# VHH binders against ATP-dependent (S)-NAD(P)H-hydrate dehydratase: the designs that were tried, part 46

Target 1, 310 residues: ATP-dependent (S)-NAD(P)H-hydrate dehydratase, of Phaeodactylum tricornutum (b7fxe8)
Amino acid sequence: MKTWNDGKTIAIERCVLPLDASLHKGSSGRVGVLGGSARYTGAPYYAAMASLQAGADLAFVFCAQEATLPIKSYSPELMVAPVYSASDFDPVRLVDDMVNEIGDMLPKLHCLVVGPGLGRCPLVMKAVARVLELARSQQLHLVLDADALYMMSLPVYRSSLKGYDRLVLTPNVVEYQRLFPKSEDNNGESMEDASDEELAAATIVRKGAEDRIIVDQRQVMSCGEEGGLKRSGGIGDVLAGTLGTFTSWHAILLDREAVSTEDLPLSCWTACCAVKRATKRAFDDKRRAMTAPDVLHHLGQALDEMTRED
Key: E = the ipSAE of ESMFold2; O = the ipSAE of OpenDDE; V2 = 0.75 times the mean of E and O plus 0.25 times the DockQ between their complexes.

## First folded at step 21 (VHH; framework vhh_7b2m_4)

Design j8 (from z8 with Y99W L102M; at its last look DockQ between E and O 0.01; V2 from the best seeds 0.00; counts 0 for: pae E 4.6 > 2, unsure alone 63.7 < 65, placed apart)
Fold by OpenDDE, look of step 21:
Structure j8 (fold): chain B 310 residues (1-310), chain A 122 residues (1-122)
Amino acid sequence: as target 1 above (310 residues)
Amino acid sequence: EVQLVESGGGLVQAGGSLRLSCAASGFTFSDYTMAWYRQAPGKQRVVVASISSGSRTKYSNSVKGRFTISRDNAKNTVYLQMNSLKPEDTAVYYCAADWYPMFSDEGSYDYWGQGTQVTVSS
């Protein structure tokens, strides 16, 4: 397995956006997070904050009205927009309003992270599906996690992203098996002869003790960085947000013709390294008391250390 | 210690076949793109074929349709099946491993074998 030190040279060159004092606000990454419901407010917060801590300039949270106040109360750094209300069960109005509200913001984003705290309301899923289609039509980079992965397990939604190569999925082992039931062996390993045409173009970050980067149902690299001994809630959200930043940077660099679409897996790998290192630091600091905020706290420092010149 | 050890080279008549093997050790083989290069006398080393960690294959135009690259991750081995050999295929053949290919045809390979001689007589 490759550690950061083994791949840092090429990763810094191909995945890390250079700092430039002449750049305008937002030029170093605008990340949207579509998530947050009446029941779940922490997940979208962790994702959005992770994107900022990783180095994005702006983080937007699209959430239920009921989640707006809580998320705003967590941090003033997030731009939080209510896009639907859980109390509104008019299907036409709910879906249309949600799609329109988010749709207006999509052109301003470099990446949209979808899924953290989203829930599994059918109406919301319907709206999210339309948003994903819009995002695809605009060639927006997408990171799908949590409940968005559940959506992708449903045939009606899975087919809409067929062939989309600016797509990152972040399943754990169980979620991966749900997405690709025929491609997993008894040990959760991907089978080389297995294929799925619908999601073949996506980059998959299979989360675990060892994060694996998979393309076309084949492992192309793995993260050998050591994390903490404790796996707390919210770490997956932190990874999703961090991926949002690195995917945003990929989008920016791609637009500059500085990189290719083939570099996206390396960006994902780099994000995994960062989160593992942050988690390790957080664990060393607080041990059994470690929680997601601690990982967030260490994320910036981890990335700085990763990118320092020897 | 990282090792790439080529085998299977030798003397063969034109139109004949050879199968080269490269046994890898000391690194996570399945994560690497593997490639075969060759260097003819007085010429530069050139890529012949490559196979990614995802088993995507590429071939030089000069060998396309005649050579086949494959890998067995369980054995940490990459193969080059060479059919319809020509005198111009005479060269030292090298096995190379690259974790992240920077270039489609050249790459910045991390590891190299010592090479195996292939001689095709007319």
Scores: ipSAE 0.051, ipTM 0.460, lowest interface PAE 2.9, mean pLDDT 90
Fold by ESMFold2, look of step 21:
Structure j8 (fold): chain B 310 residues (1-310), chain A 122 residues (1-122)
Amino acid sequence: as target 1 above (310 residues)
Amino acid sequence: EVQLVESGGGLVQAGGSLRLSCAASGFTFSDYTMAWYRQAPGKQRVVVASISSGSRTKYSNSVKGRFTISRDNAKNTVYLQMNSLKPEDTAVYYCAADWYPMFSDEGSYDYWGQGTQVTVSS
């Protein structure tokens, strides 16, 4: 499948949570975003807002104390809470405090998106690794992007997610090479194979002009939807958040026994289609002036068009 | 209808103990964070202790080591054991519940009780 129309019927059936007046608040997805640091506040905003614009009911941001006010200032729609402070950087307490603070919320989420604006402080990464282990123990779906992908390139953190199949990784080409360096010796293939047995069960969204969906070291789908002629910072964060919503819907449908674990790649493909179509709409509207907020503006409209019965 | 009903308040001598109870109904108790707040005469309402849905506890500095919060999900009840009471602990004590309080400011909890008076005499 290359474009939305090629897979529309199957994707709507298996990946899209229907609108229903009998649903209570939170029924259409509760997405957490773990990210945001003193230096990087925009990325978690784009991810969390994209989750809402793609159709999630609630988006929560777990961030550094220093990022809380900037992110709250960007939009009142997001629920934003500090989980550590750079000024209160106590190595004895930081890891346990973050884990405890976030851990109480994990059972209330359908998906946790980790990485946007997280930074690379070693103590924060240790705490995040503990959060990932706890999330796995509860079978919580994970979407890892940005600095969380950097974490997965480090052996000490990678092994904790070995064999986990409720896991989505979203590397671009450069990040993919960092995650799977053995893939550079893969003779002649247009798409590089995942060579690391530890992460073979994950669904990998390798981003590019054509987004490639890889499971078990093999491409299983691709999204060839036309986006736009301009690359803008923040579109990757929009995709991570959109994946948060579709992965949440997958988790809900899986719990209802309406789909199987093998449908997660199709959910990821559907999210890629939505973001590409939203980007195309934004580019047609703004051309050289397009930025990530324009993509956010069009995301709900693109999804509505994709899922209408006409 | 959601109800939070505090009980166990009263007059106690300094150094004494009291146990406050808050009986909850009208919501899924085990999903909520429960908290005790207090308001002394002429002062703002302030958090005393909280207990998460996972039973993780937090205490204000003024009560650490003297007060213990606990919950019984089978009885839909949260407790505050108050030991070594001081006259400064005199206040109206409120029970509160919130589904995701880490995202809320004080006073933004979903549900509140009507309060129970605690008076500590010298």
Scores: ipSAE 0.282, ipTM 0.666, lowest interface PAE 4.6, mean pLDDT 87
ESMFold2 (binder alone), look of step 21: mean pLDDT 83; pTM 0.847

